# Ledger of designs, part 17: miniprotein binders against q9rrp1

Target 1, 274 residues: q9rrp1
Amino acid sequence: MASLNSALRTAQHVRTATRGALLWGYEQKLAREVKANGKLPRHLGLILDGNRRFARAAGLQREMGHSFGADKAHEVLQWCLELGIPSATIWVLSTDNGSREPAELAHILSLLEREARQLAVDPRIHANRVRVRAIGQHDNFPPQVLAALNNLEESTAGYEGMRLNIAVGYGGREEIVDAVQSYLRTQAAQGATLEQAAENLTPDAIGAHLYAADQPDPDFIIRTSGEIRLSGFMLWQSVYSEYYFCDVYWPGFRRVDFLRALRDFQGRDRRFGK

## First folded at step 10 (miniprotein)

Design fa7
Fold by ESMFold2-Fast, scan of step 10:
Structure fa7 (fold): chain B 274 residues (1-274), chain A 102 residues (1-102)
Amino acid sequence: as target 1 above (274 residues)
Amino acid sequence: SPEELKELREALQKLLEAVERLKETGDPELERLLRLVAFLLKWIARALEQAGSPELKFALRALEWAARLLKELKREGNPEIQRALEEILRALKQLAEAIEKS
């Protein structure tokens, strides 16, 4: 019959198939538990980490990792829509690009342009009335990237369904500075002196001038890649957020991983309550 | 449908087995490329766990990249490897068509 190597390969295939069947059953159980509980994040934050490490681990070019990451973002958007999560913010590109080579940054921006154009005509966006907005600092982006982002925002601006924020050129400290500048301009327009503006400044005033001020603060934030930190993501808004850290790289993030995170979120509410 | 999902999973398992047989060719470059293709096929298998979802779009894109990598191989000296690569390319094309149909 078969050699030892053939037997070992057959055993590996059987184990892989069995694991897949068990994961499918487990995912169905998780989905039922999450739906039965009914409590969902009002605003879900997602830190999309691990595209480069995923590509490296798979022996792929770095550019493929970013493409797979974009595909994963579309999948997760669908999962949010299916469950009825009202708001989500996904962190795609930071203001801190010191670790990136110029060619990689140019590639990411080109991919962003292509994805924004694709999303603008996506039937899921229009059927579900998803309002898409790019948040961050974009002044240094190429004109064609800005045009694609602006088109996506304009084509969805009238929607009142799910709210999706794409954080690009985003940093929490930069957002706070922008909020303070916006606040000060509002005070100046009302004739306030600097001393009066200082006296009128409150945490709520800053909150009112953040990028997504018309949405609730994120109550749940998921980060992939095993890094146990937020890196300034929604720095002001995340003060009372629950956090979930998943060891998988973003392109490898599965529906079962998403459902586990939601079930964990639901459990934390009960543990925190008396 | 459940029947179409079963057919897709069976076709994918046959492709994974074919690629794994070729990994033992003894050509380091070909072996590396076949390992890459096997890895991509495993990701497609995971996406097929929920056929009809946006995960199928990811699977189609991964399949397109696998086909491009295989087409870049130029092996004029070994007819067996060349025939095996052609069989894999045909199977990948059939899988892509089946996924589009689901």
Scores: ipSAE 0.000, ipTM 0.205, lowest interface PAE 15.6, mean pLDDT 78

Design fa8
Fold by ESMFold2-Fast, scan of step 10:
Structure fa8 (fold): chain B 274 residues (1-274), chain A 102 residues (1-102)
Amino acid sequence: as target 1 above (274 residues)
Amino acid sequence: SPEELKELREALQKLLEAVERLKETGDPELERWLRLVALLLKYIARALEEAGSPELKLALRALEFAARLLKELKREGNPEIQRALEEILRALKQLAEAIEKS
């Protein structure tokens, strides 16, 4: 172990040297600028793209990329808590899984179960009063996964500190269809005819029946991996959102990347039609 | 299990290859690649914790420390970075040998 002790000493010296480096100084400058400005997203959307490509670039199995991605989600949650961002929605698993290998999907669901169980007892969640909800279509999930997600929701349902939505089995088009069905069932319960329900339908009525209707619409959405599209993420709610596209893969997303995105948001012109 | 240990050894071997490649190329994208190595080390550290033993616990702690330091390495062309990569490669090779002997 002598070589390991030598490596640790060398790494400590490099660490001290890099703390004075331009990039470290830039990260600290960004953090100061973001905090001084004080304007934060009211609801942050995160499209966690690049887990598979990250694993492929490293010559690893795809399953490892998803585990790295989960680790990064925990880091970013901590950054959100430290800054005081009041709501976040994280897109973890879409409705379109037909092209996934069965082994990969099984691994993702197993990882989701483990992560949900860990979050349910995470001291950060309870100390910061984070309300966690899984949004999406879950009818076809294994019973143990559903149980884990339900336990996480129940154990945090009374919290009002931060709102965290985990979008699993989620698709924007499916959400809109679910909202319309919910609206129509509400109208039927009130004795409305189909014609009256059609006449009463407004954008606000659809909005009231979306999965996270009790939260503000996302005002800022970050997507990793360099893809310049939303892929249906919060399709209805994102019409006036600001978008930020980062070229790094999600597991490689750094605190400096997060701070740059927030500084960019703070500089955006939020006027109607811009 | 033997299967889990085999998967861990394969992941560690791929990490060692990635770090060695970084060192040899003098890559202008060194910061990007060091960040990748840090994430891989973090994953392996968590996986090794499931095996459990006093010697593995010490190696795990060293791996976690190395991952944290690699995340703080942010500039290319620094001679200290090359020295750090060499020492990290030695540490990772020693860890691989310890795992294979268990």
Scores: ipSAE 0.000, ipTM 0.209, lowest interface PAE 17.2, mean pLDDT 75

Design fa9
Fold by ESMFold2-Fast, scan of step 10:
Structure fa9 (fold): chain B 274 residues (1-274), chain A 102 residues (1-102)
Amino acid sequence: as target 1 above (274 residues)
Amino acid sequence: SPEELKELREALQKLLEAVERLKETGDPELERQLRLVALLLEYIARALEEAGSPELKMALRALEWAAYLLKQLKREGNPEIQRALEEILRALKQLAEAIEKS
């Protein structure tokens, strides 16, 4: 009886180990395929959606979902660095979201302050020469949050290894309005009349005044949570982007999910030429 | 504060339930669920970093170690999964005891 139970236990352990080895092999195969192809996004956009729904599904408080989401962003940054993705923009907080949920907004801003301070001294940031920039409308942020973001930007301003944009207080329409205002102020400084400014306006002129104008437009955008929309994310720059919509919530986004998205991106070039 | 401690106790209860479920079933979702546990442990460690008691500091070190082990694991069947689960359970028990004594 004891011997039979021992044999059954051993058989179960062998089956579990075999299955685990096969799953491990799949992720390694996927990573090798992505690296062998060699084509990576020049600028990866990430819409970090699902923090609240993740927390709710787990029976946890909403605020914990945002902390989980921040931790996931650190993991995904590591994956981007390992693969050599040159630029990434992560969408942390929209203008619309902040306006509707004051208590949640306060928590997100507090978390942003802590994360900015941690990134400023993160060895990965400095060893990989990552230039970090906060984009969006920040005039109404608490002084301590602004100080943390400014410190992070200043401490990384000279880096050229990777560009990381943290979109916070960000909306696509607001970005376009800011770009137009910036364009008009530049024209006014050069002595242009309204008519001259209108005649000088081109799509490239607007592009030159967007928040991350010194970087390529995003060629690949991933959104989690199963929502099949961009909600204005990089509205002007994304007109020729490839989109990938993943049904997992952001805190549950795994390395294998990331690699599958990249493989999908690589496959699209083969289908559409080049 | 009492309300922060209540929040932490509720999170610990959910974590303990999740870890015991993974340990018993060998769930195909194991990697995803272990990742969730690692995120929760990191959140708890950060929340308690300013607590200041010796017992809480020991619990924080255990939580940091458990989170590190989980983040290094990538697949179900990894030989270290059982060790990581043991570390998580130890850390969660230490944290629960420290909170209860505080």
Scores: ipSAE 0.000, ipTM 0.188, lowest interface PAE 15.8, mean pLDDT 75

Design m4
Fold by ESMFold2-Fast, scan of step 10:
Structure m4 (fold): chain B 274 residues (1-274), chain A 81 residues (1-81)
Amino acid sequence: as target 1 above (274 residues)
Amino acid sequence: SPEKLERLLELAEFLLEWIERSLEQAGDPELYLAKRALEWAKRLLERLKREGNPEIQDRIKQLATKLEELAQRIQELESRE
């Protein structure tokens, strides 16, 4: 009897281990399926939402939510590199900070400085020849934050492996205004009058003056936190993007969630110009 | 400063308490969040240890023991499914 009971306990442990192995295999199967399909986003947009709500739901301070969010961004960069996604834009900080307390904003900017300095010396960045750019409006950032972002951009400017854009102080409407201003300054430098500049303005001219104009438009945008809107993210470039809305908060975004989103993208027929 | 040190200790305590509470109803998503919180708590404790403050050494030891207990519980829950 004791021998039989021992054997039954062993069989139960083996069944539990087998179930665990099958569940483990699901993520690996997804990764193989995504790679085998071969269709990856040419430019992946990521709206990193839910840091505050994650902290509130967990009973933690908001500062911890942002730190977890930064750690998650590092993990997702690794997953992009592993799969060979050629371009990604990560939305970290909006132009609209009116709802944030000054102390929270100061913490986010301090964290941004730390992360920018860390990326500038990250072996993954240099080994994979990742070109990192901070896009948005930065003139009012603290000097040390601006210096860290400029150093990161300058130290990676010659790379052509992967393009990573960090959208900070970013808003879609502000990007369009900046593009139009850039276009007008270019026209003025060529001696054009306002009337000539207006007649020469085309959608392609605006597109050429956007922050990441040398990259393809995002073909896939993921937003975490269950909010079903883009909030102006890449407003001009996203008109033909596929969208994926994930219910998890950004710090809780898992590799399996990432792979499911990519599998979903691969199953979609992309249509434009209907 | 003593105030900064107390805030870091409080943060570590909050993380460990949150992890313990989340494990009461842990599923796959909750386990992932608990692992993230555990890593953050580890970093906070390592920073506190580097400070070398004698007055908090007993509290650091207690938090480190709790961290290891929670890490083992997370590992057990992962192996069960």
Scores: ipSAE 0.005, ipTM 0.251, lowest interface PAE 10.2, mean pLDDT 81

Design ma13
Fold by ESMFold2-Fast, scan of step 10:
Structure ma13 (fold): chain B 274 residues (1-274), chain A 81 residues (1-81)
Amino acid sequence: as target 1 above (274 residues)
Amino acid sequence: SPELLERLLEWAERALKQIEKLLEEAGDPELERAKLELYLAKQALEWLKRLGNPEIQDRIKQLATKLEELAQRIQELKSRE
């Protein structure tokens, strides 16, 4: 049982914290090993799962779980910057929100607006030349949320450092449909008939029209909460990705958990189309 | 507010050590749950301290309320024994 296993892993996380001296030494050893190896993900995917379960387990209001989740995303961004990971995509909000209560969705969108406004003026973003882009379908977002996201994108558009994609209103199938539509519009602009467009369609053509086509495909994807599934995250781009499933809830994700995931990645054989 | 945050962290550290000692003597599901809630609240406070964002004041106040509730609950559990 996944939910029971997640709760049990959270309890184990609590036990580990009581051994702070040993944990600190272990974290420093992991950091040295990861840096010595030098192999880092070219593009890291993060499925930020478990905010709701974290809040429930901690006896906190559900809304507070999403706020702690946002806080953790800032912390993980800092770890990515410190290590020099070139690209990261974080999955914040799916297209499939049918099961969410209206109040929860409203809170998530309000939090997204606040976080986007804060990132736009964050000294870390500008000092490290982080280009931030919101990917997904945004047509149904409140105007103030869309304005905040657009401002964040515009204020960082010229940066050539780390690439950060915030996947909001994102679904893998919807991304593929958008890519095909973009491809067809490009073909039409070049005067191609529908038959010629069909003959010219290749996997590379679809890849060229995905949301983050100017970046490498994710080579490593981490999901928290113990769920062993990708739920359509970067569906087209992830075919050769390495996957890491961590049992802790996203707000409880520690630097040692991050470093362990990277060490695991470094130990894996990877074959891209060969 | 930095003073309040430090005081909350110090209290949480002491409370976790006390609960761990109690749990060494005998398992108690209610104390295990209190320990989990306290640990998660402490991790949240440590993270907010590192972030340093002035807009986190409301979140610090919410965590202070949560820690006050946990303190009362732990005291009640201790009195019951």
Scores: ipSAE 0.000, ipTM 0.273, lowest interface PAE 13.8, mean pLDDT 81

Design ma3
Fold by ESMFold2-Fast, scan of step 10:
Structure ma3 (fold): chain B 274 residues (1-274), chain A 81 residues (1-81)
Amino acid sequence: as target 1 above (274 residues)
Amino acid sequence: SPELLERLLEWAERALKQIEKLLEEAGDPELERAKLELEFAKRALEWLKRLGNPEIQDRIKQLATKLEELAQRIQELKSRE
């Protein structure tokens, strides 16, 4: 019995190693295919869904799910840098927090402060000239969180490499309202009457006043956790985006899942292109 | 899963490093954040002990030792008037 158990453990270790090698080979083949195709999203949108469900499924505390989600965001940033994706927007915290308990929201904000402070000194950010911007409505954030976000933005403002937008306190409808308000203030500064401002309003004018107006609209949006909806993410800009819905929870999102999503994006272009 | 185990390990390591940074600054807000980070690091280590395999036991022991050192430093700093 003891001999049999020993043999079974050895066979299990050999099988585990063999399976790992096969998965690694598949990921390498997929990476080569994505690089060979060469077409990448100009602006990648990421809806980071499933932190709470991941923690529950793993039998962990809810707060740990958000920490794992932050860790995964760092990994995905690295994958974007390795492939040369020029712009990405990650949706971390919405304006709609009706289902969140105050304690959970406090932990998310504390984690956001920590992550912003770490990113500001991250060698990857500076070596790759990543410009980081927090987008959303932040007036009600604690002062220390605002200070951390402002420091991160100021520390990277001169960079011309990859553009990374961190959407916190973000909602698509709120963004559109903010864009209209920004447009109206610009018109008022130019001496326009309300009627003139109304006549001058165009879709391009709204587009010019969105949070990341200096970047192209997202051409590809990935949402994790299997929810087949955008929930207002980049509502104005996403009208012509391709969407990819992945069943894994965000902290469980693997490099192979990322590469599959990119291959799918590349395949869509080939379907209609010649 | 092996990926979850590696994430827990990385998260625990990062939390311990963050506590060290906060203790270097040693302000009252930094001490409060260090306590919060310590609580999260404790939970991550508890799960590493429950889920951990023989291959990471030495890493878990090293992290546990560092956690005890940092917890003691937080306690010492909090007791200073």
Scores: ipSAE 0.000, ipTM 0.298, lowest interface PAE 12.2, mean pLDDT 82

Design ma4
Fold by ESMFold2-Fast, scan of step 10:
Structure ma4 (fold): chain B 274 residues (1-274), chain A 81 residues (1-81)
Amino acid sequence: as target 1 above (274 residues)
Amino acid sequence: SPELLERLLEWAERALKQIEKLLEEAGDPELERAKAELEYAKRALEWLKRLGNPEIQDRIKQLATKLEELAQRIQELKSRE
């Protein structure tokens, strides 16, 4: 039952005594500053980029990069729980997999199945009453992956603590299309004509039919790996989000990097239209 | 890195245990998952051999033996169809 996450964190912490002690002290100072400020993201978006490049830089196989990335996602979930961040969406797998080899995609899906099964029995999830939901287009996923995701959703559906969305088979344009389709089906069920549905369509109506419509829009989005773009992540909801771009690859993302991002967020004026 | 080698050993051991669990259930979907897990374990073991030091060679050998045994069991179960 021991988390890969906890063991890896412990191994990293013990490595160089003087450097580790100084970093630990700085990290504790940042944690105190973030907590003292009190302003947290209401909904944190995370674009998990750099697993492949991390593996290449370390001279390792690509599949190991994805496993390290999964371990890092568990670490970041713990940091969110410790700080009391009420909602997070993590982007694990896009609808646009054009550059991925079939074997890599199969490995990612197999890893997703394993991680979903582990998360469903994770004491942290149940103790903190974390509601986990997979968002995206899942019709083409293997049945065993769908079963694992559905079991995770069902076993956490009644929880009212942190909300965690795992974006898999996710694309912003596809989400908007799904929202419009959902809106039109709702209108049709209420007996509206096509013309009436068109007249009733508003930005708020689209917003109400997005995947995580029951949660606030993300107010802070972090992307690792140095790419200065969102790639369509929560395209509709992110219009007024603050963005943070970190140069480290996702598996190398440290608690100190996370705390610095939050401190940066706390320093920003979030007033809409400025 | 000693930490990285220990991580790889843990992942290989975990993958082998998952294969054993899947083979206990022995349905067609479980056998396909066991094959996928076997490929993951093979890749982890290849990297352990590439990165390994004398201290872990015995553990690598034990994992390789277990992997071969599980691969043979998967083949045997498919042959019964």
Scores: ipSAE 0.000, ipTM 0.171, lowest interface PAE 15.8, mean pLDDT 81

Design ma6
Fold by ESMFold2-Fast, scan of step 10:
Structure ma6 (fold): chain B 274 residues (1-274), chain A 81 residues (1-81)
Amino acid sequence: as target 1 above (274 residues)
Amino acid sequence: SPELLERLLEWAERALKQIEKLLEEAGDPELERAKYELKLAKRALEWLKRLGNPEIQDRIKQLATKLEELAQRIQELKSRE
């Protein structure tokens, strides 16, 4: 109470402190419940929606909303590390930018470059042995952005503690096309005719050529902003995923919201294998 | 409301310094999380200050509530041995 010097301000502080202590207790109870259950997503998908609407609601420029979104992504990465979630894919930038202004897109790419450079030297990444990969189509990115992403990938390539995929220039249909092209090139390299390649094509063959094919399919996907759709996020891999839709905008996503989503996941009826 | 925004920023800066000092003495994952949440809230207040827009008053009040919640969590964490 030393921060307040009048009886009225002290009373307000006590009331606010009491409410906050109860909320803190609830968050700690949730964290204990989640840890006690022990069932975590093997691969968590995150659709980071609402940066623009958050900025608009706060009276901020759209560019500032993306900066807040990046800060939130760092917080959520920390929560994943604390709980021991083994893999996560974060959808940062789609192939379909819709009606994005060129200036907004340029700002997002500049922010991505800065964040990639910062992440490459982040002590959390190296201490927790997080392997970071950018997935998507990057041919049209500025060279400095590509250099930053490549440096991040190379500096973490040997890590096996956690896997983090940053989906940038990412679209599910484009991923499937890339997988089919990769499959066909592999078949051609083995001397297969087009007819033989067609006969050898299976769902597993496509799966083997998807981005992050070395990781489990996402078993839990969270989307913020209250939009009840996946928008093509991990289109092939998400067929059997559990989905959680949260009404908050991404920059407003709280640890208690994250823990509630995980508790919801833990309550889902999931069949054990044969 | 400029006085409220300035007081919230001053409190956030003081709280961050206190958390950094505690983390230098002993690492605590809960305290690291409180630090990140405080940084986000402080950054939001800094962005709102740059706008100077009367329409942001309700958002400043929402951030004040979040900072009060963080203050309580930090106080609780400081009470741990």
Scores: ipSAE 0.000, ipTM 0.165, lowest interface PAE 16.8, mean pLDDT 79

Design mb0
Fold by ESMFold2-Fast, scan of step 10:
Structure mb0 (fold): chain B 274 residues (1-274), chain A 81 residues (1-81)
Amino acid sequence: as target 1 above (274 residues)
Amino acid sequence: SPEELERELERAELLLKLIERALKWAGDPLLEWAKRALEQAKKLLEELKEEGNPEIQDRIKQLATKLEELAQRIQELKSRE
């Protein structure tokens, strides 16, 4: 698909936009500022956008965009661990895959399987006691993908360190519907009538039945690709979140971009966030 | 020129980094691209060998070492197929 010459020109262009030595110095300054401030998101949301556009812009095969995107997720996880961010949710695959062709979706699911298997044996996950969970609707996933995700969850279930949620097959409206269904089944099990269940329903009741109900709501959400919207990401939980929109495509997201976003978060007045 | 030399070195560095990332997903159709990219990186490094700057020669040597590492990994992936 992609020509090698086109890929090299685009990779060079992306790199040339950033001067290595100057960027390194600036990045170190930002890291010191972020650490000195000490305020970190309690729960960081990441909308991983731009894999396809990165590949297209770079003249690479579409599959390369997803592969580099997965690698970038590992880099960002490392940055979160280094800074001590307690919780993160990364949005990898939506419920509505839009216009994705079946072959591309199959590739993404295969990549997810390999990623889950790698994380399950990743020394960083175990050394830092990271609890990993996949959230979303998984009913239509291939059995081998489900097995890999279940193994990753089971192997990390006892950890008390960082909480990492991988939102896959995830949509905010679908999450709310699932929460309501879960709430209603709980009420039915207690012998409540439909009218009683309706009267007992509160925002807190919905919150208690969301996918990651045992974690705080995200207080900071970063989206790459320059799209200025959340597209339903953690729709119920994000009502009071601070948002940061970065113009780079996800595979091109740099540590300096991450640190700049955190510095921006640290400068915001969150007094009235809840 | 010095600008052209720096551009070529940065191009070789980025290409090797892209190959390394592609190899993380061994079962991915990226293997064919990685093989072609490795040959291109090798060609770039061969063209850069004539520069007499000690600092540049050290960078070229470091990149050549990385290229050999990636070539070995590609060969290992081929043997598993």
Scores: ipSAE 0.011, ipTM 0.303, lowest interface PAE 9.6, mean pLDDT 80

Design mb1
Fold by ESMFold2-Fast, scan of step 10:
Structure mb1 (fold): chain B 274 residues (1-274), chain A 81 residues (1-81)
Amino acid sequence: as target 1 above (274 residues)
Amino acid sequence: SPEELERELERAELLLKLIERALKWAGDPELEWAKRALEQAKKLLEELKEEGNPEIQDRIKQLATKLEELAQRIQELKSRE
């Protein structure tokens, strides 16, 4: 009879379903614990590392990893909205493009244009009043990419809900240089000499001229891929940030990984963690 | 080990998701990536079957069915010009 094989098959289905149910239950318990604690990052930094290695591990072109990484960024934005995280900065493209193949860079820029156009008309963005801003150096971007980013910024400029910064053409050293230049131009407009500008310079003055100066400094930064460094991400603002380093590649970052990172943040002693 | 088998199954599931994402873009480069991912996933599932673990056989069969569906979609798209 086939009854023995049927019983074995049924047992296998039950075991698979039971494991899935237990994992789901753990994730939901974790979500409830994070929400009950109530301590969330005021400004979450995300270094989206591992797209290329993820694609290589899957046997695909590196460019495909960036597309899957973009999909993951949309998922994580949704998780931030669900929890009520008030600000997030995601690092999408560095100023250092010298090591990238021209075809890969072209794909990243094309993907960025498409994502910016889609976000500008995304009902989720408008319903949640998400203010989206691209930060970094954009002068060398193709005109159509710049137009898409500018349209996204203008379409959301009046919103006072979540703040989302997309760091593209971004580098921490370049941000500091831009801040200093902005500060010096402000001083010059007021008739200050270089010596007077130097005497008037304070850390707060630099802070006031950074790209997202109207937002609090990031208090929590997550980097995927297991690299234990910030690579210049928000170099000036991250001095007092808590850091979380996850060993998964960005496209493989799961909701349970996100919730565990937040629980870790909640367990840390913070100067301003009241 | 059971942990190693579970990680390989997770990798197969991830490859299926990559194929599905590539098919949404449906450009020439994406279709080539999808084909390569499909071949990788088929090979991985075949290796996992060789392990003979009864607990994962139903999951392997479900993933293989999904791969067959995705392979048909790739062929359909390639047959259009």
Scores: ipSAE 0.012, ipTM 0.504, lowest interface PAE 7.7, mean pLDDT 82

